# VHH binders against q9y6x5: the designs that were tried, part 188

Target 1, 379 residues: q9y6x5
Amino acid sequence: LPPKLLLVSFDGFRADYLKNYEFPHLQNFIKEGVLVEHVKNVFITKTFPNHYSIVTGLYEESHGIVANSMYDAVTKKHFSDSNDKDPFWWNEAVPIWVTNQLQENRSSAAAMWPGTDVPIHDTISSYFMNYNSSVSFEERLNNITMWLNNSNPPVTFATLYWEEPDASGHKYGPEDKENMSRVLKKIDDLIGDLVQRLKMLGLWENLNVIITSDHGMTQCSQDRLINLDSCIDHSYYTLIDLSPVAAILPKINRTEVYNKLKNCSPHMNVYLKEDIPNRFYYQHNDRIQPIILVADEGWTIVLNESSQKLGDHGYDNSLPSMHPFLAAHGPAFHKGYKHSTINIVDIYPMMCHILGLKPHPNNGTFGHTKCLLVDQWCI

## First folded at step 7 (VHH)

Design z63 (framework vhh_8dlx_2)
Fold by ESMFold2-Fast, scan of step 7:
Structure z63 (fold): chain B 379 residues (1-379), chain A 125 residues (1-125)
Amino acid sequence: as target 1 above (379 residues)
Amino acid sequence: EVQLVESGGGVVQPGRSLRLSCAASGFTFDDYAMHWVRQAPGKGLEWIGNIYHSGSTFYNPSLKSLVTISRDDSTNTLYLQMNSLRAEDTAIYYCARSKIYYKYGDWQVSYFDPWGKGTLVTVSS
């Protein structure tokens, strides 16, 4: 039997939610599996970049999805969630479902993981759902389990994406315990449904399941706004992305734009592209703009408007509030093991190992995940 | 059925205060940013301000010192408090909504439109 893996993402599931709320179903999952308490994501700590890093093992500057809104200076193309179906944006890397289909005679299945509804290097996930936020978790789960149980060639890699708790984290903020408690309890119930469905279908004992997320969430406030319109006129630049990392394309001399921005706020760092800190691995790509503004945790960059966000992400990836967790269960994983920290790029080579695939060159380190796996020595 | 019902208008003397209400029904109120818009006789629509589900407000700069917008999400009600009313504040006042929704971590706000008949405010001595 070929090894099988289901990768599940709950968008915006901050690691410390596990300590502040009760998750009976997730705790039962972890008891017979593994838990990584913190996953250090890639910068920028946003949905598209980090979901693509999970499945490629690459930093954003290497895989090319450098933000949720992008501009490519060479081709003059614009990327947004409305234009995310152009393969151009995704072709700088090879995601694991493509590798799975091309190296082995195997199928991949996807319920709305970013990029899975796009032909990448002329290869699209064997089974997929076009993104539609109105489609329930139950419908996504029904499709994934049907494809895992009824496919030829067999589905050996499957992905499932869910928008919560990110949507509610933005709407209410992570400090709203009443609303976040309700949302997180619903997610735990969905995890219970997932496990129950897999058991009823006879999949549970032979399937590797990873539950993870792309980033965390931090509290924002109307008392923590940075108004760009107070520092620079719109005629001097084109705005590619706004908050909490602003991507600035100058319409005049770059140094003049930089000088207008560099002292705009004590709660924002202004970088010329070549001065972006090396630790971000966010410099070597044409889609990274000449000037990048990075707001301090909990600060929102605005254009003479109030912000509707009570929670946000995208901040410095060294912040614990930006970190998700990883939990896993299945024949590849130890039972009852807790690990402190891995890098989000380490997930890809681990998944390749589980599936018996040769990984493409990547930024992950297999050694960082060895202690999770039954067929490896922990040193 | 989606409904927005404005109330609280009437004839008011200059210098007085007035509070308008907008009762919302048929949708999840806290998924929407709420707006006040007015139209004076023979003039176009003038945006007064908005309030997000968070309570964050943004006002037309020409009106900021004269108005306060608030909302009660427990009663699905939007309010506009107007102080120091002048003859130029004579208008039909509309409430409108903008959908707030999220897609892959990006939030979006739809275009707004008035949904009710409005409420007439006449400021005269």
Scores: ipSAE 0.062, ipTM 0.417, lowest interface PAE 4.3, mean pLDDT 89

Design z64 (framework vhh_8dlx_2)
Fold by ESMFold2-Fast, scan of step 7:
Structure z64 (fold): chain B 379 residues (1-379), chain A 124 residues (1-124)
Amino acid sequence: as target 1 above (379 residues)
Amino acid sequence: EVQLVESGGGVVQPGRSLRLSCAASGFTFDDYAMHWVRQAPGKGLEWIGNIYHSGSTFYNPSLKSLVTISRDDSTNTLYLQMNSLRAEDTAIYYCARSKIYYKYGDWQTSFDPWGKGTLVTVSS
């Protein structure tokens, strides 16, 4: 029978939550599987970019989803609520569900993973749910498990996305132990429900399950604001994205806008596009604006206003607070193995290997994940 | 064509109240968060507050006790109620459109140009 994989994302699940809170269901999952303690995500450390990096193995400059709000300089298109399903934004890469459907006689299933309700290279996930935040985790799980058991051609790759703990991380901040404890306990209970459902349906022993996340969360404060209006007048630029990475499209000379911004705050780095640090791999795409502003951890860029966010992400990907974890269980994975760190782009070639797919050219390194897999020598 | 037209400004006595209006056209008003911003003579812009499509409001803490922002989506109109006006409230008042929304557990943001403004002068 063909190998099967379920990829689950809990948005904004910071790696050190595992050390600061109790997760009895997740710990039971890890005990008989593998844990990668830190996953180094791609810059910028935002939801759309990192979810697409997981399933393509590419840096944001290569897959084209470079932010949650975007402007394309060549076509003059804006990425917004009304056109996020326009294939134009997603067509610079081939996600794993497309590869899965095209290389073998196999189906894919999706419960709301970013991009799965979009036809990419004229291929949409065989089974999918349109994004709707009101749909419960249980309904998403019911659909995924139904499709895993009752599809021809067989569903061999399935995805499941959940908005927490990211939504609560923004609202309360990661240092609010009372509220975060409640939210994280509920997530652990959902993981328990997932495992129990798979066992009851006879899927557990033969299904590979990966539980991961796209980024972490850091504490923000009204004491850590960068007021962009104190630096530059609105008439000089169009704001494409605001915080913590501001994307600036100049309406006047680029050098003049840069000069107004470059010394405005000690808690923000200002880059001309060609001067963006090479280590970010955030430079070679028409959707990256001529000037970007990168706030220091925990600082929020505002337009002469107060921020209601007590937590945020999008910051430098070298920061541990931005890192998620990865846990996995199934016939492809060792039992009781802990690994320290992988890059988020490494997940894609590992998943291709598990499914027997030829990966598209990517920025991941298969060797980084070999020690997780039973059919590989790690040295 | 997106248009924002502020009105209701004028000369008012100290200690009195004033309501400003902003008439919106050329877009689906109830999809957007709306902002009030002011600029006193020779000073920079000062953000007053905003109101989301849900009716939730966020205010500049220094102004919160003095102002109320509301909207009427049936008439595509944004309001700023100001109480206990002082000479320091003399400014041009602008309304602005912003779309801040939550997708996949994260923020999305878009911005629009400022309106032309309405002048409020507080003097005897």
Scores: ipSAE 0.018, ipTM 0.301, lowest interface PAE 5.9, mean pLDDT 89

Design z65 (framework vhh_8dlx_2)
Fold by ESMFold2-Fast, scan of step 7:
Structure z65 (fold): chain B 379 residues (1-379), chain A 123 residues (1-123)
Amino acid sequence: as target 1 above (379 residues)
Amino acid sequence: EVQLVESGGGVVQPGRSLRLSCAASGFTFDDYAMHWVRQAPGKGLEWIGNIYHSGSTFYNPSLKSLVTISRDDSTNTLYLQMNSLRAEDTAIYYCARSIYYKYGDWQTYFDPWGKGTLVTVSS
């Protein structure tokens, strides 16, 4: 029987939630598996970029999904909710489900992981659900488990995406213990349902399961706003993305726009594209704009109005509040092992190893994850 | 293009119940999350709650025991049921549309709301 892997994402699951709330089902999962306490994600710490980094092992400048809102300077195309299914945006990398289908004559299945409803390099996931936020976790799980048991060629790689706790993190903020406790308990119950379903279907003992997330969440406030209209008139530039990383396309001389912005607020950094810190790996792509603004943690960039968000993400990837965790269980993984930190790009080569796939060139380092795996030397 | 028309307001005695309606037109109603917001005399806007296109509801914790939000996608109508009304519930009530959210990202934009409907709780 070929090795099988189910990759599950709970969007916006901040790593330190594990220390501050009770997760009985997740703790039972970890007890017989592995836990990575912090996953250092890629910059910017947003949903589309980090989900694509997990499945490609590439920094955003390399895979081309550089934000949730993008403008491509060469083709003059704009990325938004209305055109996110255009393969153009996704074709700068090869995600693991495409590699899985092409190298081993195996099938992939997907319940709404970003990109899985798009034909990438003329290859779409063998089984997939078009994105629809109204579809319950149970329906997504039912489809994934059906495809794992009833497919030819066999499904060896499956993905499952869930929007919480990100939606509630934005709405309530991560410091709202009453509301976040309720939300996180529901997620733990969904993890319990997942494990129970896999056991009842005879999948649990032979399936590798990874539970992870794309980013964390930080508390925002009406007292921490940066009003961009106080810095520069809107006639001087086009806004491609606003907060907490603003993407600025100048309508006049780039240096003039930069000079108007660079000392406007002590709570944001202003970079010409060439001056973006190397540690971000966020420079070498036509979809990265000539000027970017990076707000300090918990600060929101606005256009002369109040923000309704009580929590947000997208901030500097060195911030622990932006970090998710990774938990895994299955025949490939040790039992009861805790690891401190890996990079989010390291997940891809680890998954390729588990599935017996040759990884495409990537920015991950297999050595960082080898202590999680039973078939590897850990010194 | 987008039209939201609130109705059902009026004068109500303390302790009574009231049901407000919002009729939506000019867009695909079942693709959008809908909100109720109120403004008491001399005060700022207070968010009451929302209902996602899935039917899932979230409420202002201070109001959760007193209100229920529902929707009828077949008639493009949003409802707010209010129970045990108090003098402090006197306000203009607005319905508002948010853009449909994707991949967990909660949108911060409220579209223009209707004219509102006045609720006065008085003996």
Scores: ipSAE 0.065, ipTM 0.421, lowest interface PAE 3.9, mean pLDDT 88

Design z66 (framework vhh_8dlx_2)
Fold by ESMFold2-Fast, scan of step 7:
Structure z66 (fold): chain B 379 residues (1-379), chain A 122 residues (1-122)
Amino acid sequence: as target 1 above (379 residues)
Amino acid sequence: EVQLVESGGGVVQPGRSLRLSCAASGFTFDDYAMHWVRQAPGKGLEWIGNIYHSGSTFYNPSLKSLVTISRDDSTNTLYLQMNSLRAEDTAIYYCARIYYKYGDWQTYFDYWGKGTLVTVSS
């Protein structure tokens, strides 16, 4: 009877949604478990990078998934939808499901967590679903729970990913109370379905469940656009990523490109790679471009066009609007404990402890999560 | 190879309705968000709206009351329904695939069709 853990992500679940909307099912989950009110994610505050940081405990410069769109200057490879299955992009780290399968006679299961459909260091999740956004939460949950109950060797680590509230946050913006209320109520109902399913299958009392997210969301506007075409002609550079962090690969002298960009807008910061703030831990990787542009919160970088986004993320990770939360329930966790803040990289060593795995070297600090756990001395 | 082929354009009278189609091939259509854009003669590109893989739509506020975007994932087809057509709707209409996975939509336009011409004249 080895310990079991289910890690659930609701993409783009901003921490302060918990204060501004009612979540009866999530609040019942928290009442008998733990809540971390803010999780300080890694920069850039985007989906692929932060999901990989949760399962590796590493900053983006260390695990190599530095954006959702990437270019590797050494190998001259481009990361896009057509090559997201290339292990090259994922091989700079060892995610927890790989360690789980290799250290013990155990299986892993995955419903669409980023990277779980890729063979990383020649190891793919024992059970997985290929990414398909059209597959319902119900079907993902059904597969995960069947694998948790019916696998040999036993599934001890399982992941479940859901695209909301991120998709609606982009479409409506986080300040649209009418539309966001409907979306967040639906998510709370899905959490209720999750708990009910685990109870009906006899899993609830013996399974550790973490509910978290990769980032938050901030309100954008057609009145807060930075037109990159008014700063520099596209013949001078290759655009690797656009907004709100633009990744610029110069076609001419780097200093000339920098000089064209550095004073173009009061609402973005322009950095040469070596001048990127140390606090971002976003510098030491060949996939980080020679110049990055970082838009101020709520500003969108565009190419001479309107933005379709009313909400966005990717901004400075010190911004509370970019922070998700973490809630957890199970035999490893205290009941009714609230904690203020942890770093997103701290989740990995905590999960390794719960599963009895030796963590790979990582940027997390186990001490930051000790107060959540019943088998640890908090004071 | 990824291909997008628009159809349904032509000459139409003012006040009429018109439905454009975009046939998609070479990729798993229901995994992608799609959008419509247009270009009037001598003008720049104007974004019309998009439809997510989930079927949710988002429109250019200037055009929201005049257009409806839909999709049929069983036939890999995207539709643009236009109502109350006016002379200023004369344009080449393009279907495009957006790069969208794991919540990061509208960041990258990776494939476009060749367009279909709509001429609104009395």
Scores: ipSAE 0.059, ipTM 0.382, lowest interface PAE 3.8, mean pLDDT 89

Design z67 (framework vhh_8dlx_2)
Fold by ESMFold2-Fast, scan of step 7:
Structure z67 (fold): chain B 379 residues (1-379), chain A 123 residues (1-123)
Amino acid sequence: as target 1 above (379 residues)
Amino acid sequence: EVQLVESGGGVVQPGRSLRLSCAASGFTFDDYAMHWVRQAPGKGLEWIGNIYHSGSTFYNPSLKSLVTISRDDSTNTLYLQMNSLRAEDTAIYYCARGTYYKYGDWTTPFDYWGKGTLVTVSS
């Protein structure tokens, strides 16, 4: 029997939600599995970059998905909602489902994980669902379990993506305890449904399941806005991405644009590309623009307009509010073990080990996750 | 087919109030954030504000004390209430659909616009 792994993401699940709300189903999952309390994600702390880092083990400058909105200065291509299926954007790395299909001639299955509907290095997930936010968690789960149970070659790697609690975190903000409590209870019930479904189908005891997320969430406010139009005229630059990390492509001299921006607000840092802090690993890619603006936690960059969100993410990856968690259960994992922190890039080499795959060169450190695994020495 | 139809414009005296409506059809209205945008004669577009599917509203800081945006998801209708109208508020007012949630991001730009309704504040 080849090893099998299901990777589940609940988008925007901030790590400290686990301490502030009750999760009876998730707590039962953790009791018989492992918990990593904080996962340090990659910068910028946004959905597309971090979901691709989980499955490649690479920093954004290495895998090429550097934001949810991008411009490539060499080819003059724009990455947007309409271009998310262009392989050009995804081809700077090899995600685990591609490696899974090519090394051992196994199948992969996906319910809407970012990138799984794209042919990357001429290889698309064997089974996949096109993104559609109106498709229920139950329908996504039904397809995944069907593919895990009756595929040939066998599905050994499967992914499942769910938009909550991120959508509600943006809408209400993470400090809205009443609304967030309601949303998080629904997510816990979905986790209960997941476990019950796997047990009923005879998959639970032999399947490795990872539940994680890409980032957290912080509270925003109309009182914490940075108006870019008060700093610089629209004619001086092209805006590639806005908030909380603005990507600026100058139309005039770069130094002149930088000088107009550098002292505009005490609540953002302005970086020339070569001056971006090394700890971000956000510099060595043509899709990173010549000037990057990084807003302070909870501040929103706007163009003479109000904020679109009550909660947001994308901020400095050292902020605990930006960190997700990781929980796992299955034959590869210890039972009842709690670990403090790993890097999000460490998930990829751990998953390769579980599946018996040779990892592509990556930025993760297998030693950081060895204490989670039954076949490894921890002490 | 997606359609947005503004109504309620016309000639109004300075200092008066006016309520504009936008009737939406051809999509699931309560899944989208909706926006009001205006264009004064010879000027560029000015964003007025938006309302999320939750009912949460955000306004242009220059206009927030003068306008209120609301929605009725049961009738697929968006509203803009304007108070203390000035000659400078003379503009074509547009209803726009701009935002839906996808992979942790709110997708903009404004993908569908109405044809606009003219508001003239005179004398």
Scores: ipSAE 0.117, ipTM 0.489, lowest interface PAE 3.3, mean pLDDT 89

Design z68 (framework vhh_8dlx_2)
Fold by ESMFold2-Fast, scan of step 7:
Structure z68 (fold): chain B 379 residues (1-379), chain A 123 residues (1-123)
Amino acid sequence: as target 1 above (379 residues)
Amino acid sequence: EVQLVESGGGVVQPGRSLRLSCAASGFTFDDYAMHWVRQAPGKGLEWIGNIYHSGSTFYNPSLKSLVTISRDDSTNTLYLQMNSLRAEDTAIYYCAKETYYKYGDWETYFDYWGKGTLVTVSS
């Protein structure tokens, strides 16, 4: 009986939501499983980069998905949420579903996890759904559970992605308690539906389930804007990514562009690529532009316009507001155990261990997650 | 081909009620959440509320007691009912269609806006 794992992501689920709102279904899940209260994600704290870090165990500079918007000056290729299917962008790493499928007698299934609808190293998830935000959580869950029960070779690794609470976090801001309470209650109900469906299908007792997220959310305001047009004329640069981390490709001398930007706002740090802080692990990749701008928490970089965003992410990964959590249940996990903090890159080697896969070289440390697992010594 | 056309604005006296309409065309109206946003003279955009295709509503807590949002999917029309109008409610009122959200690369909440309808509250 091969071990099975379902990895579930609720996009933008800030860790401290667990302390500020009631989650009866999630708390029942945790009671017979494990909770990691904070997951320290990778910089930049954006959806595509962190989802790929979860499944590769690599920093963004190493796996190559360094932002939600990227440009390669040599090939003139552009990456965005509307242009994300070119394997070129994903081929700098090997995600866990590819490794899982390259082992004998294993299949993978995916309901819209970033990258799963792209052939990576000529390998696409055995079963997958093309991205469509209009597809309900229930339909995604129905497909995943069907594939977990009806596959040959067996599906041993499955992923399920859901856009909330990120979409609502951007719209309302995380400090809007009334609207966020409604959104988070709906998510808790979906977790209840997930558990009930797995129990009804006889999957619950033998399936390892991880519920996590890629990042948190911080409150933004129209009073906290950095107008880039007041710093520099558009003729001097090409803008690759805007906010809260701006990626600047100079059209003139790099030093001249840097000098125009470096003192423009007290709420933004301006870095030449080689001066980016080592702690970010965000330097050694050709897709990282010659100049990056990093806004302070809650500040939005704009181009002579207002921002509709009341919440955002992408900020410094040391900020607690950027941290998600991780909860897990199943035969591999202890029951009723709480752990303080792990790094998001630590999830990959833990998942490889659960599935019996040999991990590719990665930035995670298996020792950080061993206390969660029943087959490991935790002293 | 997507169009949002607001109507029902004008000059109204303080304390009265007003209903704004937004006629939508060029997309499958009942598949999308719809929003009301306003901008008072010299101020930024202020979100009023939204309504999902299911009929579920969410409001700006500062405005919840003063407004009701509804929709008629058979006529592709969005409504904003405003009660107890004050001088501070003077603004251009916009109907907005929610963006197709994909993987958190959300540059804007709204992919289409109406041109707005002016509501002036004065005696």
Scores: ipSAE 0.102, ipTM 0.541, lowest interface PAE 3.2, mean pLDDT 90

Design z69 (framework vhh_8dlx_2)
Fold by ESMFold2-Fast, scan of step 7:
Structure z69 (fold): chain B 379 residues (1-379), chain A 123 residues (1-123)
Amino acid sequence: as target 1 above (379 residues)
Amino acid sequence: EVQLVESGGGVVQPGRSLRLSCAASGFTFDDYAMHWVRQAPGKGLEWIGNIYHSGSTFYNPSLKSLVTISRDDSTNTLYLQMNSLRAEDTAIYYCARDTVYKYGDWSYTFDYWGKGTLVTVSS
């Protein structure tokens, strides 16, 4: 029997939600599995970049999905104009479902994980759902469990993506306890449904399940705005991405644009590309623009106060508010083990080990996840 | 070329309702989230809300009880329904195509804007 793995993402699930709200179903899952309390994600702490880092084990500068809005200086392509289904944007790395299908002649299945409805290196997930936000969690789960049980060649790697709690985190802000409590209780109920469905289908005992997320969420406010129009006129640059990391493509001399921006606000840092802090691993890619603005936690970069967003992410990846968690259960994992911190790029080599795949070169360190695994010595 | 054309503005009395339309062309309308933004005279831009291709809507919390955004993908048209209009609602109303796609992650970058339609709440 080949080993099987289901990777589940609840978008925007901040790690400390686990301490501030009750999750009876998730707690039962963890009781017989493992919990990593904090996962240090990659910069920038956005959905597309971090979801692709989970499945490639690479920093954004290496896998090429450097933001949710991108411009490639070499080819002159723009992500927002090109559609996210253009393979060009995804082809700088090999995600695990591609490796799974090519190395071991196995199948992969996907319910809406970013990139799974795109042919990458001429390979698309064997079974997939085109992204559609109106499709229920139940329908996504039903398709995944059907594919895990009935496929030939067997589905050995499956992914499941859900938009919450990110959508509500943006709408209400993470400090809105009434609305966030309702959303997080619903997510816990969905985890309960997932476990129950797997048990009823006879999949639970032999399936490895990872539940994780791409980033956290921090509270924003109309009292914490940076008006970029007060710093520099629109005629001097093209805006590639706005907030909380602004990507600036100068239309004039780069140094002149930098000088107009560098002291504009005490609540953002302005970097020439080569001066971006090494710890971000956000420098060596043509899709990273010549000037990057990084807002302080909870500050929003706006054009004439256009933003009403109450929660956001994308901030410095050292911030605990930006960190997700990882929980896992299955034959590969210890039972009742808690681990403090791993890097999000460490998930990929761990998953390759579980599936018996040879990982592509990556930025993860297998040693960081050894203590989670029953077949590894960690003392 | 991508075009967004707002219509339905005009002079309206306080307390009345008004529906604005935005006709989109030059792109696959149902692939994009769409936004409404307004600018009152002498003020900055104020985001009203957005609608995803699925029909899911997110609103500025200050405005959510007063407005409804909807779309008709068969006619490539975006709508803004406004109720209980006040003098403070006097503004140029813009529709905008967002760079934020289909994963609920908001970039707040608008790549195309209409020219706007003026709503004056007076009398």
Scores: ipSAE 0.023, ipTM 0.327, lowest interface PAE 4.3, mean pLDDT 88

